# VH-VL binders against Peptide methionine sulfoxide reductase B3, chloroplastic (MSRB3): the designs that were tried, part 12

Target 1, 158 residues: Peptide methionine sulfoxide reductase B3, chloroplastic (MSRB3), of Oryza sativa subsp. japonica (Rice) (q6auk5)
Amino acid sequence: RGTAGRRRLQVVVAMSSSAPPPPPGSVQKSEEEWEAILSPEQFRILRLKGTEYPGTGEYDKLFAEGVYECAGCGTPLYKSSTKFNSGCGWPAFYEGFPGAIARTPDPDGRRIEITCAACGGHLGHVFKGEGFNTPTDERHCVNSISLKFIPASEDSKL
Short names: E, the ipSAE of ESMFold2; O, the ipSAE of OpenDDE; V2, 0.75 times the mean of E and O plus 0.25 times the DockQ between their complexes.

## First folded at step 4 (VH-VL)

Design k37 (from B8 with heavy chain L104M, light chain D32E S54D; framework fv_bexmarilimab; at its last look DockQ between E and O 0.32; V2 from the best seeds 0.00; counts 0 for: pae E 5.2 > 2)
Fold by OpenDDE, look of step 5:
Structure k37 (fold): chain C 158 residues (1-158), chain A 121 residues (1-121), chain B 108 residues (1-108)
Amino acid sequence: as target 1 above (158 residues)
Amino acid sequence: QVTLKESGPTLVKPTQTLTLTCSFSGFSLSTSGVAIGWIRQPPGKALEWLAHIYWDDDKRYNPALKSRLTISKDTSKNQVVLTMTNMDPVDTATYYCAHSLEWMSYYFDYWGQGTLVTVSS
Amino acid sequence: EIVLTQSPGTLSLSPGERATLSCTASQSVSSEYLHWYQQKPGKAPKLLIYGASDLQSGVPSRFSGSGSGTDYTLTISSLQPEDFATYYCQQYYSSPYTFGQGTKLEIK
């Protein structure tokens, strides 16, 4: 009577240790250094706070699974699961990774600018209370040029 | 197509109240991010911002003229109304209403043709 | 209030020439809130540049904007006959939202 030893497959749930978001201001470059490594469009948006024309952004209508990183410094900013169709003409997210997004009220108090907390790159603005059916009812309105999409198949290598 | 049109009296007496209406089409003031502003331009002079109203009924006024200005909206009629009290000949100008969006940048991308208002006895 | 000073007051040039228009703010303005308009006689202003350097849809590529802080520039690389007009810079950074006094671009 052979005692078949039940090999308990320990499903090692690889806790993807999400690296803690880099501390605010952890990426410091001069404007000249940024200009040297960014495309003209990236520099215009991230560093000069430009705005892409609505409906023209690469990620406006993209809803594939993955992570959106800062196009400037590569810091993870948003999960695809937080992306929603707001109809505004830019990528919209209802929340970023904890600590990844810095908020600065505009001087007139009407809007809140959002930037990459790591490098200070301009992303867009966050709006609240617009009535979207999302967990936060916030809309991070983000320039596509400020983002780099990393498909989920590639994130598993980190 | 976005269109705006100013309407109201073209002649106002000193000390009277000016009431201007901006009628618009091609968009709704119920849409999040939309705002309508009023800008005036005296003949041969520069532009001066007066006031604007947002989709959520938030209102902003030029501080120098705030005591004289009132802005309101009727979303159902696609209209914005500006009132200015105690008119003076110095207030003679072309008055414009203009469309704006607040999402990424706040600018006036569509303008009415303007209406010339003369203040004279 | 933020005062925007444009220079020169009048610019006389010929078609095909490069035009450079300056707008100086009395205090620092974030670039995203600095805009340029074109106005022809008897017409409403037309948005040309928003956010200091972003070209409005339908505006010819010969128009460009640059600058930061207190100093901004509108450039027309090669003037066309239809470009002769008055140009205004405007800030929406702080209330009151002010315009420059304008630069009149006229035919030499």
Scores: ipSAE 0.447, ipTM 0.802, lowest interface PAE 1.4, mean pLDDT 92
Fold by ESMFold2-Fast, scan of step 4:
Structure k37 (fold): chain C 158 residues (1-158), chain A 121 residues (1-121), chain B 108 residues (1-108)
Amino acid sequence: as target 1 above (158 residues)
Amino acid sequence: QVTLKESGPTLVKPTQTLTLTCSFSGFSLSTSGVAIGWIRQPPGKALEWLAHIYWDDDKRYNPALKSRLTISKDTSKNQVVLTMTNMDPVDTATYYCAHSLEWMSYYFDYWGQGTLVTVSS
Amino acid sequence: EIVLTQSPGTLSLSPGERATLSCTASQSVSSEYLHWYQQKPGKAPKLLIYGASDLQSGVPSRFSGSGSGTDYTLTISSLQPEDFATYYCQQYYSSPYTFGQGTKLEIK
């Protein structure tokens, strides 16, 4: 844990859903710094591109109103209104906030990795054309551990 | 209980065509994200990927062998068929089929037992 | 094609010792697509580690994986008799999907 910047290293940026997302690549830390502030499981998934077991994630079956933020940097990634039941065993969303999700296709074009655009944290993958009848023809299949759910409260709705 | 099993001839003469069938249960190749690959291993040597077929009928082949390989599926029978033309003694190997799922973790999780194919006159 | 080079080719150790196996890719791969398999004579390969560091369900905790880019490592912290086998790394990043040549772990 750093000397002068100790508290800054422990701060996850909390943003309201109305605030614009940070620019792509704007939240940068060394892997050593990420390891210091993330749990071992969060580090493994967000920084080392791990995958949680299907059906076990905290948000797999959650459909409450709110916003899903990046567990690493606090950037808002998905509205609860875009979440749907795909049966995949992981949280599924059909759309992220504008500019919040970065895409990296593999060389074969079969899989497209999705990451938090601000910090590069691994989220999962996006799939197209599966017949789920979503507005975007997309399914963002996301690790629960990559996310932090912020419930809609009476204070935030005022 | 996911199972895969290879079947086909165990002896093939040089220049003949090999046809192998992978029969499976416990999953469907019509399910989005599912894929079946064929991998071979000559005696005492490393694993070599041959071909892949996906739920959407996309097919991939090892470029070194592409002109000799054809992969197809029969979803109603739960089978994937690999055909390899112009067999040579160097193609003697144990042939495996294996399951993978693209959704999150993309690896070979279930393998058939393998079938040894010997190419000899 | 991406070539995976494993070292050493053969590793001779005794039960209780630590084994460290290396896999080097000829070009950078995403760690998500780097996997380790164990193969015993006459058997199909068995998945041990996926995505460079994720331990497959049912695999003992003495196995661990690490690495990124071109350099990957499989570690067995305290060898058991059943661990003496051949280990293969594999990349699923780009077709043709390739395996390393294998590291044979044998009893000293």
Scores: ipSAE 0.704, ipTM 0.844, lowest interface PAE 1.3, mean pLDDT 90
Fold by ESMFold2, look of step 5:
Structure k37 (fold): chain C 158 residues (1-158), chain A 121 residues (1-121), chain B 108 residues (1-108)
Amino acid sequence: as target 1 above (158 residues)
Amino acid sequence: QVTLKESGPTLVKPTQTLTLTCSFSGFSLSTSGVAIGWIRQPPGKALEWLAHIYWDDDKRYNPALKSRLTISKDTSKNQVVLTMTNMDPVDTATYYCAHSLEWMSYYFDYWGQGTLVTVSS
Amino acid sequence: EIVLTQSPGTLSLSPGERATLSCTASQSVSSEYLHWYQQKPGKAPKLLIYGASDLQSGVPSRFSGSGSGTDYTLTISSLQPEDFATYYCQQYYSSPYTFGQGTKLEIK
């Protein structure tokens, strides 16, 4: 709730004007089940919304052809063709597969969290309007530990 | 190396308007994701957030003080200005400006030394 | 508004002891937005822990943070003389961006 008690005003928090996120539910596990199968660092990032240090992620400087999947559930998230060098120290993509990425604005609207739509795993944040020469002018800033890279011979199926 | 410094009057009379300037170096407020916040601390008391200004000129204010606060920036001079109207003795505090970054979850990583503002007749 | 309540208000310990400081939020906070600061008398606050558990550069490893949701903890494993100070938790999850009231860590 927004405005202090006793007030008659309603505070309405509006969601982004973009389409609603896809329904959760392709992959459902309890947090205990996730903790049993994820490494401690994967659990911290995918489930507890942690952030890897800049420049340290396995995929920060990787530009090989292939597909990036959710490290938790295996859902395809990004094509390598959408990856670009943002200079910011994390893997950056300008677009995910249709319906694969859910967006949730922070309560104050400054940052927009991105998650795997299938399992809810935390990926990072998306930033808009920074002036990158890409089709969307969006930067999906994604933790490497949230991703699993599948080289092009596997990608040919997509 | 990032530095911030607060400047302005150290003594203000009740009802006057306080104007504080945050002068900084080692970063630009034109850089995407950069923000400057103002925080105050009455002597012996807890920290209280006042206002924030972002690189894209978005502004946020503590709702309890919003009617009294105005924040602005001059990116060419590396300065942020906070104005607080109708000062009262309870506003006596050390006023800090602090740096934060959007992609680092906006924690206040660099602080100015603070400036004590006393409100007294 | 998210209220952060720190406990205890004052903690009296001797050098070498373990300190455990609590921060409880009035509603759930994403842990990436929960931060800890140290403030010594006459000085500006200094960032210690960001995102609930990550140490800022230059902070000694005797400091650690943990927690999620509403309950967060700062631990100092073996107190040094320079650690006697006031500690604040802070959230940047939802405006207004609030600090706890502080825990003063004193020499017993």
Scores: ipSAE 0.209, ipTM 0.682, lowest interface PAE 5.2, mean pLDDT 85
ESMFold2 (binder alone), look of step 5: mean pLDDT 92; pTM 0.923

Design k38 (from B8 with heavy chain S32Y S105Y, light chain S54D; framework fv_bexmarilimab)
Fold by ESMFold2-Fast, scan of step 4:
Structure k38 (fold): chain C 158 residues (1-158), chain A 121 residues (1-121), chain B 108 residues (1-108)
Amino acid sequence: as target 1 above (158 residues)
Amino acid sequence: QVTLKESGPTLVKPTQTLTLTCSFSGFSLSTYGVAIGWIRQPPGKALEWLAHIYWDDDKRYNPALKSRLTISKDTSKNQVVLTMTNMDPVDTATYYCAHSLEWLYYYFDYWGQGTLVTVSS
Amino acid sequence: EIVLTQSPGTLSLSPGERATLSCTASQSVSSDYLHWYQQKPGKAPKLLIYGASDLQSGVPSRFSGSGSGTDYTLTISSLQPEDFATYYCQQYYSSPYTFGQGTKLEIK
């Protein structure tokens, strides 16, 4: 099975975005298990909390309709409709699906790390109060490598 | 192209106030997430962070020196100013300013050349 | 404050050898906030690695970083003459933002 098999799986996953997110911590693997199934770059970012270079990410300039899933566990994280142009060089979203995004504040109070709630995969950080014209006044600044985009146009015959 | 350069007196007397200016180009300190820090290094010793100023005018100071430090910015001039009161010979050091970005976890990617400030009578 | 302890204080090696430099934090930090710098005499520090493992643009691929929690490592796979310098780790996880005391890499 080539690309067609992946497209069928992607459509099913995209339709599942309307379901409640998996419980926090519901996807658990050892770091050795993650290293075996992720690419080196995905492992570096999702498990070792790396950062991709600004402006280089696949989704930095993408505004097509669809759903962004966790690259590690496939949990739907963001609707394309929540994506906006913040100009920072990474994909930016103003909110995630309910319960999909976990937040961990750092001790100095300036930054809040965001992770996939289901698997703990590192996404990036959320920033508040920057004056962007969005419903939440939040910017979820996310590594493209942490995400897998599922186009909406693939579901037309389901 | 990002550049930073420190300027100020190279000699100060004990009890005087030191004023250093960081002049920069290639970015704006009004851009969200941008920050400038001051770091010093006494001769032959480790690096010591002094103060940080952020795009939103938030300021952070090393608690060991907080009562002596003031950091401010003039976004229209592309300058950040650090003042340090009550200078002592132990404050003799090379002083650096450096650029950082909040969404890139505040690593210092561009540094000024440094300016050696000697404190002696 | 978070104290960063680097070991060894001085590392004497020959060109072509592998260098392994350690940085231990007094409390757990997120690896996103741990960075490595190289400093040569009379020069400003140069960023090598940010977020424990991400290589800064222009830095040779022989440099790599790893670690999480309290334990971090900088590795240089095959030392070149220009690599003999002092290396500092830094944490930006919690104020005050601190540097380690440095590891001086010198020619044996």
Scores: ipSAE 0.013, ipTM 0.581, lowest interface PAE 8.1, mean pLDDT 85

Design k39 (from B8 with heavy chain S32Y, light chain G51D S95Y; framework fv_bexmarilimab)
Fold by ESMFold2-Fast, scan of step 4:
Structure k39 (fold): chain C 158 residues (1-158), chain A 121 residues (1-121), chain B 108 residues (1-108)
Amino acid sequence: as target 1 above (158 residues)
Amino acid sequence: QVTLKESGPTLVKPTQTLTLTCSFSGFSLSTYGVAIGWIRQPPGKALEWLAHIYWDDDKRYNPALKSRLTISKDTSKNQVVLTMTNMDPVDTATYYCAHSLEWLSYYFDYWGQGTLVTVSS
Amino acid sequence: EIVLTQSPGTLSLSPGERATLSCTASQSVSSDYLHWYQQKPGKAPKLLIYDASSLQSGVPSRFSGSGSGTDYTLTISSLQPEDFATYYCQQYYSYPYTFGQGTKLEIK
């Protein structure tokens, strides 16, 4: 159908939130500092862009109400209400909080990397046009190790 | 259990076309994210990537072998076919097919046993 | 194309020793796309490490990977007889996808 030439990467905007997005690059640390505060597995994934084995992540099958934060910097990234069952072996979300997720195309033209906009921590990749019945037609496929789940009972004011 | 196996001629004369078939089980190439690659290895030499076919029928070829390679899939037979035209003795190699997944950075987690193709007059 | 250079070409060591194998890319690659394979004579390559540092299921814990950017390392902490093989690094970061020339690990 009518393709408008080149496409731009856009930040997903949640209609229900009027809060400002987290500032991009607001959390800066040396790799040495990250290694000191992260577990070895968190450092591998968040800072060295590693991938966890499919089906093994702690949030792969979790559908409790709450907020998913960046495991590195604590920035809220996803509402549990945007999480859906895609069957991919990792937690999947159809949108992040406004301004929370940065996108960078992989040079092979097949994948688009997603990172925490505040600290640059690697989350995973976003896929589009798969026909999932979601508002965005996007699947944010995210490493559980990149996330920290905050149950609604602990942080229900968001 | 995922398995792959290469089949085709083991002897090819110079200028002939090579046709290799990768037969697989334990997955479908119609499944989102699945891809099959072909890799070859001349005796005593390094691995060389030849071609990929993806679940969405996208195809990628090594540009060093421009115009010689064609990759196709037959989902009903669980097969991927590679053809290579104008064979030369330097194309003598073991040819492998291998499984990869888009959400796993396309690393080759399962390989066929390989088939040695000798090109000689 | 991205050229992967492995060093040394041949590494001669004894069982029980630590092996360190290097892979240097001609330009920066994402660690998401750098993988290591082991190959024994007459056999297909076997995936050892994916995304630079992730250990494949069923691979012994003596194998580890590290690195980012242009410099990557495969380490075997205490060599076993079955570890003497050829090791290849691979990048899927940029088209065309490429392998290193291999490092042959041989008994001293």
Scores: ipSAE 0.027, ipTM 0.633, lowest interface PAE 6.3, mean pLDDT 85

Design k40 (from B8 with heavy chain S32R S105M, light chain S54Y S95Y; framework fv_bexmarilimab)
Fold by ESMFold2-Fast, scan of step 4:
Structure k40 (fold): chain C 158 residues (1-158), chain A 121 residues (1-121), chain B 108 residues (1-108)
Amino acid sequence: as target 1 above (158 residues)
Amino acid sequence: QVTLKESGPTLVKPTQTLTLTCSFSGFSLSTRGVAIGWIRQPPGKALEWLAHIYWDDDKRYNPALKSRLTISKDTSKNQVVLTMTNMDPVDTATYYCAHSLEWLMYYFDYWGQGTLVTVSS
Amino acid sequence: EIVLTQSPGTLSLSPGERATLSCTASQSVSSDYLHWYQQKPGKAPKLLIYGASYLQSGVPSRFSGSGSGTDYTLTISSLQPEDFATYYCQQYYSYPYTFGQGTKLEIK
């Protein structure tokens, strides 16, 4: 039932602020659930730790302003401003958003796998000490298929 | 044209140290992602991975043989050297060096011809 | 270490027949790091298929690969005389890197 009361009409005003990344492992789905929402190529790479052929990725040569999200769960992973030309045949970034990227030593005993911290989706690998002129001296070599690019102009029209 | 060639002694006595050199052309081991592996094959038996050296001088050894193996590179000479101590007749094998590339899933796309090393008195 | 078991150890067939060679890993591997090599007597191995299913440049289309997880297959749709050789699978997924024991394809 209604209330006549003494309450002023509430006006909801949206506030914008920087949100922390989702907690590690906060997005959990079965293999069957991931297959239902991902393309076969996305499933192979994000869930089965596959690699796209070098030079073929959608974002390999893209340097437009925006944000790269996890293709599986939508978590923001990289700013376009951290993307650089490494010449490796995959998109390369020198830094992820705080807490967005998990690191796990590969069973091969050499490489360090990078994954989306929220959903565990495979992104690629991180390399250090290669002498690139970047603030971190790191190269996050990432499959395009693991990412979804959100242009800055699209974000601004939100 | 990418080429690799193994060189070293063809006969080694038990307890001696084997030193093999892989000489290559058509690529540089200073190039990011490039790696060279050593693989051996005893007569009539399977292939066995021994050691790997990467462009950044990182080294990996087969744990079964790690205490006996040393791998090194001389980038200026386009050479990789494998040393194996305390040779035994069971180490008689054809020894290969092979090229691999990190971002191409580390498959061995180019192999040397192989060098047969016989261990006997 | 990951053990790769190839089956059968020897496969006897005639030219024109279909060959199916199996490679089973003791633990799941990423298919991207499962490779097949062909070796003829006195020669170095030759890369045939990489990443379980990708055909190396210059390799005839009668060769194909498939599989994921622990089970992988190399298929030759119609055997030619030059295909009688020993075939090895290899994994680069887990250290130490290992090869299978080989399948010898011989004339019946």
Scores: ipSAE 0.304, ipTM 0.721, lowest interface PAE 3.5, mean pLDDT 87

Design k7 (from B8 with heavy chain W103F L104M; framework fv_bexmarilimab)
Fold by ESMFold2-Fast, scan of step 4:
Structure k7 (fold): chain C 158 residues (1-158), chain A 121 residues (1-121), chain B 108 residues (1-108)
Amino acid sequence: as target 1 above (158 residues)
Amino acid sequence: QVTLKESGPTLVKPTQTLTLTCSFSGFSLSTSGVAIGWIRQPPGKALEWLAHIYWDDDKRYNPALKSRLTISKDTSKNQVVLTMTNMDPVDTATYYCAHSLEFMSYYFDYWGQGTLVTVSS
Amino acid sequence: EIVLTQSPGTLSLSPGERATLSCTASQSVSSDYLHWYQQKPGKAPKLLIYGASSLQSGVPSRFSGSGSGTDYTLTISSLQPEDFATYYCQQYYSSPYTFGQGTKLEIK
């Protein structure tokens, strides 16, 4: 019965690593460099601010334990524990790691773009005040293609 | 299935007020992220956005026409109403209502058939 | 306001040819907010491409979009008879939301 408790505690300890968050803008590459390392679809979404079709994303319905990293630069962006089912057709999270997500308001203020703070990769948008039962009252609606899921690395799965 | 349909007078005299109704089915304007816009197109010319109403009752108007426009919704009837005052012959156009979602990209994915409004004496 | 300029105004081509339509914005627009519509005479516009490059469900794969910043392109790789229509780009980035003047694609 202690297996789940030990596993969760170890994940928390690992995620509270002493390494500081990456500085905003710390990953800088030319367009040619990004094209060389990203797939065409990753480049379209992360660098050209594209949007994947609703309901088609790899992580839309995934609720396994782990960490979601930026597909472009590998920066940790979201804990699986912040992921929730909003029904919107894209992965939804109620908060990112401290300092990991940059916000840019649209000119009319209704939408706020979210990007990877380290490399500027486009993630999607954040919405507030929708009445979801989450600690932040926020929904980070994110393209699956912008993310790379890393399963919990502790070797204590039952 | 999603449908939208415009209704209202097809002939309006100069200086009168135009009232158009958009009746829709297949979605609710109470659903988070849903919005209805009004767009017009004079014969042989480009599309011009007029007004938007969002699920939370926020309203946006084209600044060029803002003093003449009022948009409202009646969620119980699945209707959005646009009112435009002081009509002029240059306002002759086909008027469309269209559905949009604000989640990831704002776009008009479903349109009404349009209603031609002619302004003449 | 953001002005969208489409070129050419009229494009005359034959079935089977590639069509390239341009849309230039007076200021930088996030590509997530640039969309393309097709309009046939007497009909409402139909959404083809959203967010500069995403194909709307039910639209044939011969249609594609690209671009960022101020410069955007709609491409039809091999024209079919039903593709001869007027095409409009639209920005939804900043109010007032604006449309280009249109490119009319006509049979040569």
Scores: ipSAE 0.421, ipTM 0.751, lowest interface PAE 2.2, mean pLDDT 87

Design k8 (framework fv_bexmarilimab)
Fold by ESMFold2-Fast, scan of step 4:
Structure k8 (fold): chain C 158 residues (1-158), chain A 122 residues (1-122), chain B 108 residues (1-108)
Amino acid sequence: as target 1 above (158 residues)
Amino acid sequence: QVTLKESGPTLVKPTQTLTLTCSFSGFSLSTSGVAIGWIRQPPGKALEWLAHIYWDDDKRYNPALKSRLTISKDTSKNQVVLTMTNMDPVDTATYYCAHSLEWSGYDYFDYWGQGTLVTVSS
Amino acid sequence: EIVLTQSPGTLSLSPGERATLSCTASQSVSSDYLHWYQQKPGKAPKLLIYGASSLQSGVPSRFSGSGSGTDYTLTISSLQPEDFATYYCQQYYSSPYTFGQGTKLEIK
């Protein structure tokens, strides 16, 4: 025991085994290491900046409660509550978890690429100002293959 | 069904301004991600991108021709207009308009008009 | 600008042979934005391959694409008479969007 007496009020809540997302750039692997652990399609999209065909993704029409993780590194990226129907042919979210999504302009500056901040895995692109009624007025258009959905009630098993 | 068709003069004199219209159906330029490009091809030569207009009215021009080009849209008429000033015989080409989508990857010209041959001669 | 160089400029082959067409970019391009078009005389270009390796719907399986970075290849495994045309690669990665100069497939 070590929480009684004068130190009792210093530890009033049990320490959580849950952790925040890894810091930006904290998951680094060689191309060969990624290729060994990812499927060919996951490698093409996450590491080679590929795009899945519109309307074919596993999560395009999924609206169950849960969390979407990076398929490469397991970092939580999006809550299902931020997912909305934009009609774009890919899963759409209006915001990510704090610090989870990195933004980089494409070379022409027109589009903004979004990646997993922890591992650099390619997710898709973010668009602004399209008039969707969301808190951010943003659409994160994301490849299903870049994501792994964790249903609610399974979160404690992670 | 998606269709695009170019229209405008087929013969232009040197120094005149060319105005071409792209009329389309089966989609709207008010839809997010939609864009229309103009591409030309001189007889027997390669394709050259000229200009692009996006659903949000952002406009992009080939820097080699930027001072001569203006692109605009009329969303209510389903039309995109390209204007090119100070025409020269070397601008003789088939002019195409083409549809594209600005989403995560796979931005490509998937539907093309039939093209309109514009000859510049005195 | 990104310059796309196609080689060879002209490729003379017979029906049934394998054609290999190259496209080299002056700087690295995301493969997702490298596309191949086929153009027959008097016609608009037709999209064949998008994202370096994805076959457009309705395009025969004898067409395939590969490559990444600066080096891309279009392959036709067994040429049919209708395949003799001019082929263009195109990058949509950076404005100005550019096309290669074309490779003309002609009958030997």
Scores: ipSAE 0.128, ipTM 0.660, lowest interface PAE 4.8, mean pLDDT 86

